VH-VL binders against q0atu2. Designs and how they scored, part 150

Target 1, 119 residues: q0atu2
Amino acid sequence: MLDKKARIRTSREYRNVFEKGKRLSGRFLIIYYVENALDNNRFGFITNKKIGMAVIRNRIKRQLRAIVREYQGQVKNKHDIVLVARAGIGKSSFEGMEKDYIAIMKKAGLFARNANKID
Key: E = the ipSAE of ESMFold2; O = the ipSAE of OpenDDE; V2 = 0.75 times the mean of E and O plus 0.25 times the DockQ between their complexes.

## First folded at step 6 (VH-VL)

Design p76 (framework fv_ivicentamab_arm2)
Fold by OpenDDE, second read of step 7:
Structure p76 (fold): chain C 119 residues (1-119), chain A 119 residues (1-119), chain B 110 residues (1-110)
Amino acid sequence: as target 1 above (119 residues)
Amino acid sequence: EVQLVESGGGLVQPGGSLRLSCAASGFTFSSYDMNWVRQAPGKGLEWVSYIGTAGDTDYASWAKGRFTISRDNSKNTLYLQMNSLRAEDTAVYYCARGEYWDSVLFDYWGQGTLVTVSS
Amino acid sequence: AYDMTQSPSTLSASVGDRVTITCQASQSISSYLAWYQQKPGKAPKLLIHDASSLESGVPSRFKGSGSGTEFTLTISSLQPDDFATYYCQQGYSWSDVSLTFGGGTKVEIK
């Protein structure tokens, strides 16, 4: 479970990430990330109708949150990270999403060097 | 302080229409999912509809086609358009802020507005 | 469909009693369950989320437990302020459900 403190919750916070952050695109995800002034990371999620019906979007969100939760302890601290789901994610498997997340996060250099639970 | 204030309830005849409003304050309205939940007199809680931050919507199966949820972020207001009202729609209607993170839940509720459908 | 059933529908108890309310899901919802308290004429209040996490300000006498299909809300020592109706709610999915909320359990004075 992601603590409330680990959540991007305001439009202002989202805008800050989009305006000042870096962007990386994966197969199923786009990640925006920027350093914050906190001691912890915060995550945000964005889905749109292109992904599919509400039920699908809800499922995707849940799955992405699960992925983030699984690896959150291995991500470098002091980052705001927004995950944007791409249209094709609706047809992807959970494993596919996970692999894409890991790949993007690696490219971003957001995993700690001592990260253990990574490919 | 988070506040939700419903309005628009009242007496309406079967087949009639009614539009409910929920005025939100104390938080960034546009950043949160919003819901309508109703409660018939002496009965339990029943989820009616959801609207996400991107304007995506979902409805209870029984509500589809008769109820329409919408929001105006510039006014911090949530709406529920109810058409073809039936006696069984008689209930207190609550607007509830959705915490759509790991799970779906409603962390803040208004005091509700009573809708009575009767001939 | 995710149907939620609560038991009992009503229970009578005295101050100081240990109270247990059960919520059963028709299929596994993992730990995505919330508990609400509602007093007459008032809106529901969120007590517990994710099956066992207490909301801020909720007394420690409230305890949520369970996962999968079986969940329990326990009040270790019932206080006067605890007489109310309690609802569980599955937070697993927005899918077509018969009951998103449980039917409720009214805790009344014995």
Scores: ipSAE 0.023, ipTM 0.685, lowest interface PAE 4.5, mean pLDDT 89
Fold by ESMFold2-Fast, scan of step 6:
Structure p76 (fold): chain C 119 residues (1-119), chain A 119 residues (1-119), chain B 110 residues (1-110)
Amino acid sequence: as target 1 above (119 residues)
Amino acid sequence: EVQLVESGGGLVQPGGSLRLSCAASGFTFSSYDMNWVRQAPGKGLEWVSYIGTAGDTDYASWAKGRFTISRDNSKNTLYLQMNSLRAEDTAVYYCARGEYWDSVLFDYWGQGTLVTVSS
Amino acid sequence: AYDMTQSPSTLSASVGDRVTITCQASQSISSYLAWYQQKPGKAPKLLIHDASSLESGVPSRFKGSGSGTEFTLTISSLQPDDFATYYCQQGYSWSDVSLTFGGGTKVEIK
């Protein structure tokens, strides 16, 4: 689970990331990201009602949090990052979402080291 | 102003190959998903292929194994490599910018480039 | 499979008429539907996204409605510039299921 201080919690903070941040889209995910003035990274998760019923949205959100937690040590420090689930994500496998997350984070230059080269 | 300009279409024999290009301007090309959509003479619109900002790709079932989508962000250019062309591939090929608000949609289109597979 | 069926295929109308075009999805796509206008010899133009949200610069006479499997595009008072072919497109699923367009509805001068 992500620690409380690693979560974006207020509407103002979400707005700041959307308005001032950079945007990159993957197959199932869009990320918005901006450097912060803190000593840590913070993550936010958006799963709109249009994605599906609450059960599906909650499953997706929990799976995304698990993926972020697994790779949090590889994310460059001092960033606010919001993950937005795209249409069709409900049909993705966990592995598919994980691969998409890794690809988009690498493309954004947000990974401090290559996860695939850790042996 | 967003502008997309396709090129590379022409007449080709069945079994031949063509590479289409789409030159983008007026926006941050690297921040957007790109798509190819085609239209056979007198027929409707048919989605061909997708490429995301992370370099992930997807294809219509009939295009898999024959067509390859790619992008060069340093040149603001989208490509479609078309191999093993068939008479049924005759169409105007449009470059279209993908946008996500709550679903995948195409907010800007180029004027298209005609591909004729004949004789 | 997300089949998109438009009706009618062709519609004849006069300037000032109210015209309605229907789009039906084979399975629910919630409100993840866009409408495009294509004038002869031109590229398509996005008119409406999310079933009912009008794009900037599109005249208010265009209205989209519907959700689930049944959608409509209405032009409240047809103008000369509106004679075109209209396409719906589902944006709900594109992974291993192609993004699908309806067959189109041609709005012709009566």
Scores: ipSAE 0.007, ipTM 0.547, lowest interface PAE 12.0, mean pLDDT 82

Design p77 (framework fv_ivicentamab_arm2)
Fold by ESMFold2-Fast, scan of step 6:
Parts: sequence; structure tokens; C-alpha cells
Structure p77 (fold): chain C 119 residues (1-119), chain A 119 residues (1-119), chain B 110 residues (1-110)
Amino acid sequence: as target 1 above (119 residues)
Amino acid sequence: EVQLVESGGGLVQPGGSLRLSCAASGFTFSSYDMNWVRQAPGKGLEWVSIIGTAGDTDYASWAKGRFTISRDNSKNTLYLQMNSLRAEDTAVYYCARGEYWDETLFDYWGQGTLVTVSS
Amino acid sequence: AYDMTQSPSTLSASVGDRVTITCQASQSISSYLAWYQQKPGKAPKLLIHAASSLESGVPSRFKGSGSGTEFTLTISSLQPDDFATYYCQQGYSYDSVDLTFGGGTKVEIK
């Protein structure tokens, strides 16, 4: 679960990320991201009705938060990042979502560590 | 019946601005991602911009900074604000709906509106 | 963004002919490819999604095949209504949502 401090909460904060941020698309996820003036990262999550009923959208949001939490130590500090679920995400597995998240964060240059390297 | 009707095209001089509109009817407009796609005379299709159901946007690299996509769900209308127009922007501009379950598919298109950039 | 290369740019055919159009992606896009038909002066129409899935109302003479980087659209017995320009489009992207169309293939009367 993500701490309150690490969550984008207000419509105004989401709007700022959309208007000023960069966009990058994966297979199941789109991210919008912008550097913030805070001492920490903040994440937002958007799931639209085209994904499925509220129970499916809420499950996907919980799974995405779990993925973000798992990899939060690898994310470069001082960014606001919004994850938007694409329609096809409802048919993806947890592992599929996780793989897509890792791929797009690496493509965006937002991962600070390379977990796949051996010294 | 799903309908998309573009308007606002016309002759504009280089460096000028123009705003296109697309009036949507026959479906729940607020539930669909919307796109602009253009086609220069005698040439192929070129994707311009997308706006999602959350108001999130993205643009072709050449359009970023000059074109702005927006929507007004209360009026079922999609817009494209075009600034700093160049002769190379001369094209028929199509309004296209992203399919409900896969927003990368364009399942309905308008008739298009011609934009001519010439002195 | 993924480059999409279509061939041929133009082909001449007669009614009843078998027509094949090829689309090549610069990198693997799995099966996330769509085909569109555009008649002169008209907006494009979605024909096929997911490389091989025919859209409702599209005649069965249209078939899509392929996966990865090479895809084909085949019209088994060309009809007068089929003289048009055909475009492929990728729906798979890790870079951005830059949706890329192929250059188009014009099918014209011989």
C-alpha cells in the first residue's frame, strides 16, 4: 500500500501532471510524469469505465499500487507520476501488468537502479 | 447512429492559427478516447493527437507545442487548436473515435475538414 | 515509434484476382495490427483488428495474417468495391502512443 505522502490526491494535482508532464505508453499502461519541487515521489492512478465494472477497476487500481510500491525504491526521486490503465488491462495478468510497468519506467528513464546487472 | 462531423477548416496564411471542431452524436461521448488524424492531398494517413476520457492527451512529435487537443463533454465536442501553421500542415483533418475496448483502433471517422495553409 | 513499411505502393488488378498486400514493422508488435480501407474522397474504414480478426459487416474474402514483424492482407477474389487504398496500423508501443500507419497500398483497375 502507498503512504499518503506518495499519492496524488486532488484533481488540480492530476491536471498539473497532464498539462505539464511527458507521456509514455506501454501495452497496458500509459504514464504521465513531471519533476516536482517536493522531496519525494507521488503516484496517481486512473481507471476508466471502458476497463470494466467498478469492482474490476478497483482491483486493477489495488494491483497497480502494489506493483508501484514493490518498485518504489528504483524510481528516481522528485517526480509526480500518473498511471492510466488502457482498456486491455482488464484481460492482463498481475505479471503482465508488472512487466509492462517495469518496461515503461525503464523507457522513461525513471528507474534509478538496474536490478538485472551483476557486478 | 454514430456520427462525427468536423468543421472549422479553411484557408489560413503561414504562421496563422485555426481551431477545428468535431460534433459527436449517437454515443456516450464522455466514455471514448478521441483522435485527430490528417491526410495531406494525395498522401497517406498521419496520426495527430489523442485525448482520453480523463482529459489526458498526447501528440505526434511534430505537433507537440503547436497543436492542442481538447474536449467539452457537456457539448459532445472535440477540438484541435492549431498554431504556427506551416504549408506542410495542409491536409484533410479527420475526427476519429477510439474503439471502446481498444483505444488504438479507430472504429468511426468523420468526413474530414480541409485545412489549406498558403499565402 | 515503430516504422511501418507497406508494399507494394500500388498494384493493378482485375475483378476476380487474388490480391496480397504486405506490411512490415521495424520491431515486433505481436499481433497488434489493424487494416483500414479508404475509397477516394471518403474517410478510412476499419477492416481488421488483431492482425486477423474481421470487423462486423466486412466480407469474408478479406483475410489478415501474420505476427511479429510481417503481416499480410489478402483479398481472395477482388470485387469492384475493393478498388481502394489500404493502410496497416500498429497498436503496440512501449515508446509512446505515437500510432503509426503504413504508407498505403493503392489497388487500382488493370
Scores: ipSAE 0.007, ipTM 0.571, lowest interface PAE 10.4, mean pLDDT 84
Fold by OpenDDE, second read of step 7:
Structure p77 (fold): chain C 119 residues (1-119), chain A 119 residues (1-119), chain B 110 residues (1-110)
Amino acid sequence: as target 1 above (119 residues)
Amino acid sequence: EVQLVESGGGLVQPGGSLRLSCAASGFTFSSYDMNWVRQAPGKGLEWVSIIGTAGDTDYASWAKGRFTISRDNSKNTLYLQMNSLRAEDTAVYYCARGEYWDETLFDYWGQGTLVTVSS
Amino acid sequence: AYDMTQSPSTLSASVGDRVTITCQASQSISSYLAWYQQKPGKAPKLLIHAASSLESGVPSRFKGSGSGTEFTLTISSLQPDDFATYYCQQGYSYDSVDLTFGGGTKVEIK
């Protein structure tokens, strides 16, 4: 499980990522990422009603967290990363979502060179 | 210091309605999921509803259709609208801050407000 | 559905005793389990999350263990302050939100 320290928790922290970070869009996800002054990465998640019904939105949140957990050890340190779910994600499979995450993170150059679970 | 203070409880007749409030302080309210959990006299804990940071909601199966959770982040307040109340809805209703990251749990609780449904 | 079966419902013990409470899930919930302590007239207090992680300020005599469907809360040496009702709660609900508490275990003085 992710440490509590690995979570973006405040509006100020979210705003910092959106204002100072870089943006990259995938098929199902948009990521905003910026370097932080910490020794760890922090993740945030944004969903909206366009994704689908409440049950779907809740599922997507949990699925995204699971994906982040799976690959957390392979992400470059000292980053705040916000994942924004796109409308199409509601109809995606978990595997499709995972592939999109990996593709976006690779494109962003956020995986460490020694990462071994991203192929 | 994190504080949650419930209010709005009282005596109501069967079929009646009641709206509970939970005033939050000591933390960034908008950054946390919030929950309602109830406890009938002398009984166990029962989860009622959750509202996420994006306004997404979900309910216990028994609560759907009769209970509505909402929040006003500008007022740091959580609400529970209860309709068509029944005798079995008699309980202390707690608001609880949700840790909705890797898992869903409740790290801070209010002291609860008593709702008594009786003719 | 994630049904949580907690046992025993009532446990009588003395100060210094080793106390064990069990929680069984109808389906695997991995390590997504929390334990709460509740004293009469008070709100529940979170003790353990992620099956085995102690919350800040919780005495080390409390230990959570287990994964999958079987979980235990152990109090190595019961103290006067530990007489209370304890609840497990599953926080998995991967496909849908259906948070479930165990039925509770009242730890009372023998």
Scores: ipSAE 0.027, ipTM 0.722, lowest interface PAE 4.6, mean pLDDT 90

Design p78 (framework fv_ivicentamab_arm2; at its last look DockQ between E and O 0.05; V2 from the best seeds 0.00; counts 0 for: pae E 10.0 > 2, placed apart)
Fold by ESMFold2, look of step 7:
Parts: structure tokens; C-alpha cells; sequence
Structure p78 (fold): chain C 119 residues (1-119), chain A 119 residues (1-119), chain B 110 residues (1-110)
């Protein structure tokens, strides 16, 4: 699980990313991202009611957090990044979500130079 | 062998309360979403509630506010607290395990415990 | 809301007959439908998930088909062990809709 300083927590923090950030869509995910004034990255996760029941949405959040944790050391610092789950993600595999995350983060230019083990 | 054993059913007066338990064995309980499903005598199946691995919950609309699902992973036990019971709540209550990859599927069921609500 | 309507409520057939049970969803659920078998006095058993995928250990005489709003469960050659009630269940929950079962189909052997 990401530590607490690496989480976007407040409505104000989420709103800042949505209002000021760039947007990029993948197969299962949309990311919003903006530079922050911290020394670290922060991640937020949104699963709208269109994804399903709360337990389904929370499973998706848990899986996305695990993916972000696996690659967090390779993400360029000083960004607030919000992952928004798209409709249909509830029936995707962990591997499908992971592949989509890697692709969308590469397109956004958010992976650091020297990322040796990114697919 | 996966086993689910319900207990705590019985005869209760309208307006009364009961707490059902489901003892789980033969699998890693903390890794699975768990459900309650009921069946009135001679009638069909009706989903009641689900609890996820992190304690997140959902309820059938008629159960909200009267029933509370909970779990204790240290005891491998699922619970259903039922309050303000009515005659229409008379049913066999089944404990059901959510499938690992799709928690909306119920791959293992207990034999159920009968709740009778009558004066 | 994803209401599920099963038909028939009851059917009678002889050993060896081909039996077909229908389940209709009030809105498209794609292929996210499961079938359960319940024998008298016993708990339900999952037979089929994702409309047509057989669970391990389920006899090959059971077949699921359909997508969208209409689904069928077919037993190609009814056996005495198949006397039971069958329930469909939707698992397509993109909205705040509870999980729902069909009303059941009781299969009686003549």
C-alpha cells in the first residue's frame, strides 16, 4: 500500500488536479496530473458509481494501488496524479490494468529516465 | 476443503434482533468477499449483503438500516446483525463466498441457518 | 435496476429429454450472467459463469448461451440427478444496483 504522504486525501487536492492538470485517456484508465510543490508524488484514485457496487469499486482501487506501488520508484517526482477508472474496468484483469497504466504513464512522460524494467 | 457453517438462527418475535455467524475454513478467509443470501420457505434466492476484504459493504435496498454485515478475519467469521425483524424476514440465511476474480459470483455456500419471525 | 425474469416457473420432462430454461434481463447485462443449481434441501451450487463458462466438475450436458438480455440454460440429455431448481443471477453492476436472481425454474422428472 502507498504511504500516507503519497496519497491525495482532500476534496481540494483532487479538485486542484482536475482543474489545473493535464488529462490523458487509456483503455481502462484516465489520468489527470499536475506538478505539485512537494518533494514527492501523490496519487489519488476515483471509481465512479458507474463501475459498480462499493465492493467492486474498492477492489478496483486496491488493484490500482498495488500497480502504482510496483512502479512508484520510476515515476518522476513532484506530481499529483489521479487515476480515474473507466466503465468496463470491473471485468478487466490485473494484468490488463497494469499494461494500461504503463502505457498511459509512458505517453504522459511521467516515467523517469533509466526505468530499466518497464514493459 | 472449503467449509462455511452458519449459526445463530432461531425463533424471534417481530421487532426483535438476531446475530448470525458464519464460520469459515479451508481457505484464506481474509482474501475473499463474503455474502449473505436468503431464501424464504418455498421461495427463491434473494441477495442480502456483501462485505469486502477491507470491510467495505453493500446491502439490498430493503436491508439498509436494519441489517449490518461485518467480519472478523482473526476468527475467520462473517456476521449479520439483524434488527427490527419482521415476518417477511423469515428465511434460511446462507453464507456465500465471493469468487476470487469476480466477487459477484458465489462459488461456495454454507447449508444455511433458519430464522423464523413470528409472534 | 437489472430485474431478472426466468421461464418457465416449472417444467416436467423425462430422463433423456433436452430441457431449455430461459432468463431475461430488463436491461443488457452483456455476458455477465451466472446459473446456479439447487437440489431440494441443499444449498445452491454455481454451474455456469459469464453466460457460457462451465464450472469445474459440472457435467458437459449443461450448456449456457446468450448475451445482452436473453440467456438460456440447456440440459442436452436430462438425468435423474438433474431434478432441481435453477436460478440465473446477474453480475453486471456498473450502477448502484443490488445483485439479483431470477425467480427460479423447477425441473421435475416425470
Amino acid sequence: as target 1 above (119 residues)
Amino acid sequence: EVQLVESGGGLVQPGGSLRLSCAASGFTFSSYDMNWVRQAPGKGLEWVSIIGTEGDTDYASWAKGRFTISRDNSKNTLYLQMNSLRAEDTAVYYCARGEYWDETLFDYWGQGTLVTVSS
Amino acid sequence: AYDMTQSPSTLSASVGDRVTITCQASQSISSYLAWYQQKPGKAPKLLIHKASSLESGVPSRFKGSGSGTEFTLTISSLQPDDFATYYCQQGYSYSDVSLTFGGGTKVEIK
Scores: ipSAE 0.006, ipTM 0.622, lowest interface PAE 10.0, mean pLDDT 86
Fold by OpenDDE, look of step 7:
Structure p78 (fold): chain C 119 residues (1-119), chain A 119 residues (1-119), chain B 110 residues (1-110)
Amino acid sequence: as target 1 above (119 residues)
Amino acid sequence: EVQLVESGGGLVQPGGSLRLSCAASGFTFSSYDMNWVRQAPGKGLEWVSIIGTEGDTDYASWAKGRFTISRDNSKNTLYLQMNSLRAEDTAVYYCARGEYWDETLFDYWGQGTLVTVSS
Amino acid sequence: AYDMTQSPSTLSASVGDRVTITCQASQSISSYLAWYQQKPGKAPKLLIHKASSLESGVPSRFKGSGSGTEFTLTISSLQPDDFATYYCQQGYSYSDVSLTFGGGTKVEIK
């Protein structure tokens, strides 16, 4: 489970990722990622009004967390990764989100060599 | 530490209006959804309204049209405009911070402000 | 709509007793269920989130369990400080129905 230590939780932490990290865009997601000085990965999630009302944004966050949690063991360690939900994600299926996440993470080279759940 | 302080409660006649305020401190106010929850004397908790980080709003079905939630991030303040007040609106009104992450819950509450609607 | 039903409404118990409160959701809310404690004249306090995760500082005698539509809050050994009203709350979705909380369970001294 994605616990508190695996979360980007402060505005300062988010800003650090945005300012110093790399950016890649997928169909439904944009990721910002940067190496951190910790022994674990941290994930952040950004949604905006274009996705929908708060109830929709929260649903999307839950779905994205589920995806991240599913694959977190296969992600290279020592990274801060922020997932920004694009406007179209509100109408996407869970499977579509998952595929997009996998694709963008592969492109970023963030999966470990022995990752076996990314196909 | 996180603090929420409600104000603006008082006695008002039926049909009257009242504006509640909630002063927030100890956290990045603009990064959190904020909520109003009320509790009639001797009764349970009832969600009233939410305002998201992008200013998006939602309301309980009974609150729509009479209640308006708003926020001023520059002042770290949440507001609830209440119009056409009724006797059944008599309650302690709580300001409650929404979960930052993936849950819909209220992790911090103010001590509430009492609104009494009576002729 | 996500209606939450708590039982019992009132519960009389003694210090040291095992106390069980149940919460039922009208439809599945996965594990997104929170428990609150409220004492007279005070604001509610979050005790448990995600059905079973204790908030910081909450004694281990409090235990949350369940998923889907059935949830339980258990106090293994009731302490004097535990006499209060407890509420469950669905954290799965906001709805156009104002009832997101259970009706509450008042735990009082026998």
Scores: ipSAE 0.022, ipTM 0.689, lowest interface PAE 4.5, mean pLDDT 89
Fold by ESMFold2-Fast, scan of step 6:
Structure p78 (fold): chain C 119 residues (1-119), chain A 119 residues (1-119), chain B 110 residues (1-110)
Amino acid sequence: as target 1 above (119 residues)
Amino acid sequence: EVQLVESGGGLVQPGGSLRLSCAASGFTFSSYDMNWVRQAPGKGLEWVSIIGTEGDTDYASWAKGRFTISRDNSKNTLYLQMNSLRAEDTAVYYCARGEYWDETLFDYWGQGTLVTVSS
Amino acid sequence: AYDMTQSPSTLSASVGDRVTITCQASQSISSYLAWYQQKPGKAPKLLIHKASSLESGVPSRFKGSGSGTEFTLTISSLQPDDFATYYCQQGYSYSDVSLTFGGGTKVEIK
């Protein structure tokens, strides 16, 4: 999974992304993103109770972290990115979440130019 | 600073309608779920409704069909349309912000607006 | 479906006392319980989330405990600022069920 350095961990850091970041919606995901002054990317994950019970929310969060980790090398450097799961995500497949993530990251211009897409 | 200011309360007769507003400032309104919570004079807190960042809504069972929650992100304003009002709807109505990481936690509240339903 | 019952409804105490308030859920809500403090004429203030996690700026004399169906809020040494009404709230689910608050416990001067 993602190591501590690649995670947004404090409320202050999450609020910074929400206040200053851009927003883009996919089918199952919303991303908020902003450039940071660090040498690395950081990711945050939000699975609100509108999705369903804790077992479903925890499964979704684990799957999203796995997807982000797998495609970490394709993300343009120096960004804080928060993934917010949409209500319908609980009924999507892992592959559906993965494809949505790739699509929204490309649409946001966050995947590095000339980077190969891992399908 | 975060501020929530309710307005639109007043005296209304049984069967009447009233629309409440909540003006938000000091945060990115569009990034937060918003709630209405009421409190009858001398009584406890009662959750009324929630609206998510995408306009998704849920209601207390007694509020369904009579109350409609809505938001206008361009005006940073939350609304509650109340129809078919009854004496038991008499209460102070609070606007409350849901936490970004758990929309069921109300971290900021307005001071409330009093709705009195009486003949 | 999640009824929240608080006891007692009213509690008389003196400064320095240890105060205990209980909250019972009709069905398991895991640890998804919050506590709020409301002073007369003011809006409620969030004190504790997820049964035991203290909000920033809330004094350490406030402690929450419990899981499942039984929860407790304890104030270890009551201060003048603590005379207020306290509410528990289940935050387990609202997609098919309403968010619910307990009836409240008023902590008043003895």
Scores: ipSAE 0.491, ipTM 0.855, lowest interface PAE 2.3, mean pLDDT 91
ESMFold2 (binder alone), look of step 7: mean pLDDT 89; pTM 0.917

Design p79 (framework fv_ivicentamab_arm2)
Fold by OpenDDE, second read of step 7:
Structure p79 (fold): chain C 119 residues (1-119), chain A 119 residues (1-119), chain B 110 residues (1-110)
Amino acid sequence: as target 1 above (119 residues)
Amino acid sequence: EVQLVESGGGLVQPGGSLRLSCAASGFTFSSYDMNWVRQAPGKGLEWVSIIGTAGDTDYASWAKGRFTISRDNSKNTLYLQMNSLRAEDTAVYYCARGEYWDETLFDYWGQGTLVTVSS
Amino acid sequence: AYDMTQSPSTLSASVGDRVTITCQASQSISDYLAWYQQKPGKAPKLLIHKASSLESGVPSRFKGSGSGTEFTLTISSLQPDDFATYYCQQGYSYSDVTLTFGGGTKVEIK
């Protein structure tokens, strides 16, 4: 599980990302990202009921957290990043989610240049 | 006040069909997962089926193919179509509301409707 | 599959007794565990969610604890109103949608 300090937790923090951040859309994910004044990255996760039942939404959250955790060390520091699950994600595989995450993060330029697990 | 009222139970012969209804009130029906849970006489609780807010459905392994859950949000009503009924399907069938947020549980229950499958 | 094993199936106790019910999951379900109380002829009532969070109106003598695969429901001092059957339920279901209840524990008067 992601460390608490690596999590966006308050509505204010989420609002800041949405208002000041950049937005990029992938196949299954939309990311909002903005630089923060911290020494670490923070991640937020949003699922809506269009995705499906709570069981599915919860699974997706867990899967996204796992993906984020796996690649956390390769993401440029000092960013707040919110992952918004798109409706189609409920039908995606974990691998599909992972690929989409990598693709969108690359497009956003959020991976460090020396990242090794993204190729 | 949240209310769930099941109906449609009764006596049916093996191989027969029955359709249960659950009338919901006191909350925004369309915003909640809805479930059927049954309890055979003197036995424990057994989850039957769930329908999410997006209309997505799932079933216990034993229920697949014979039971169909559906909902009509315009009528605030949940349904359970039961086909090819067996003696072991005899039970009180409860309508149960799923957690509104990110948990998978049943926070409100109806009083149940008895289904008796017997020749 | 997430099998839930609840123990004991039945326990006899007296008013004022400390009662402990256990629920074991076949694999980790994190804290996605709920406890229900059911009285004869009545629908189940949600008592605890997220393993340890009491529902509104539930007496403080009820305590849920545990995470992963081992969970307990404790009634610190059994009251007459507490004689009932209790069920645990896992709501994790990572690989598939399976909502599983424990077998139940009937708390009866000694």
Scores: ipSAE 0.765, ipTM 0.907, lowest interface PAE 0.6, mean pLDDT 94
Fold by ESMFold2-Fast, scan of step 6:
Structure p79 (fold): chain C 119 residues (1-119), chain A 119 residues (1-119), chain B 110 residues (1-110)
Amino acid sequence: as target 1 above (119 residues)
Amino acid sequence: EVQLVESGGGLVQPGGSLRLSCAASGFTFSSYDMNWVRQAPGKGLEWVSIIGTAGDTDYASWAKGRFTISRDNSKNTLYLQMNSLRAEDTAVYYCARGEYWDETLFDYWGQGTLVTVSS
Amino acid sequence: AYDMTQSPSTLSASVGDRVTITCQASQSISDYLAWYQQKPGKAPKLLIHKASSLESGVPSRFKGSGSGTEFTLTISSLQPDDFATYYCQQGYSYSDVTLTFGGGTKVEIK
């Protein structure tokens, strides 16, 4: 789903985001995020056993990657962002996950503003 | 019924490469996460890598950059490509199936294939 | 990383004895701990999952207990078939799957 350059791949890189980043919780998602020194954003995905069986976790991971890819162009550049699925995400729809992602990214200040009024 | 049969082990020189295969039968291979676990002679078990049903992968920190796990669902076969081999990689390599509901549990194992890295 | 420390490394006992193997996690893993048995020259066999849940076909003399960071495997009346090395394994992870085994405990029948 995402190209190789846009993925957090190593345990060291994940640990850096958890230790130095900010945390923000949504309904079904938690994000950890930190500014990086690169020219691009990188994303990581975590679906733990609390969510359910492997087929559910793999579906969720795939759907989250699709959502992130869809909205990649709206994310402020130079960030490492890890998405952690919460236990209840297995009962959510694709649209529900998408809505939660948009809401938490906006709240984190990582999405482009819908309106830009200086006064 | 469920069978996992490893092959491809043998003697290889330090710095060399080797590809292991695991032929699976008796179950719907594409529905299961698959793992490689190794054991050096007289030593304990050490997890190497996992590949999920969506093709997502993860590795032990020491395996990153040298080992690549892959699968071919049309052939019911799991692979481990090992590069830049060291004496410390000498071990029996086991193919292990992640349990359907909990991929971290290894419910079926192959007999293992011995990899010896020596000059 | 979740380090798993297993003790003792070797244990000698007689048939009929009660033996206890311990497993310590460096941080809490809740009850996501499994136990495996490996007989000489064979692949490991899953015995217990979720710290205390016995796998089908495993004799009732095997008991798992514990939660958080400290776990035990007890064999209440050791049989000749129990000569083996036992491994604990954590299955709890907050990142992508990162699995760690304990160092193993070799049970020798004296």
Scores: ipSAE 0.008, ipTM 0.539, lowest interface PAE 12.4, mean pLDDT 84

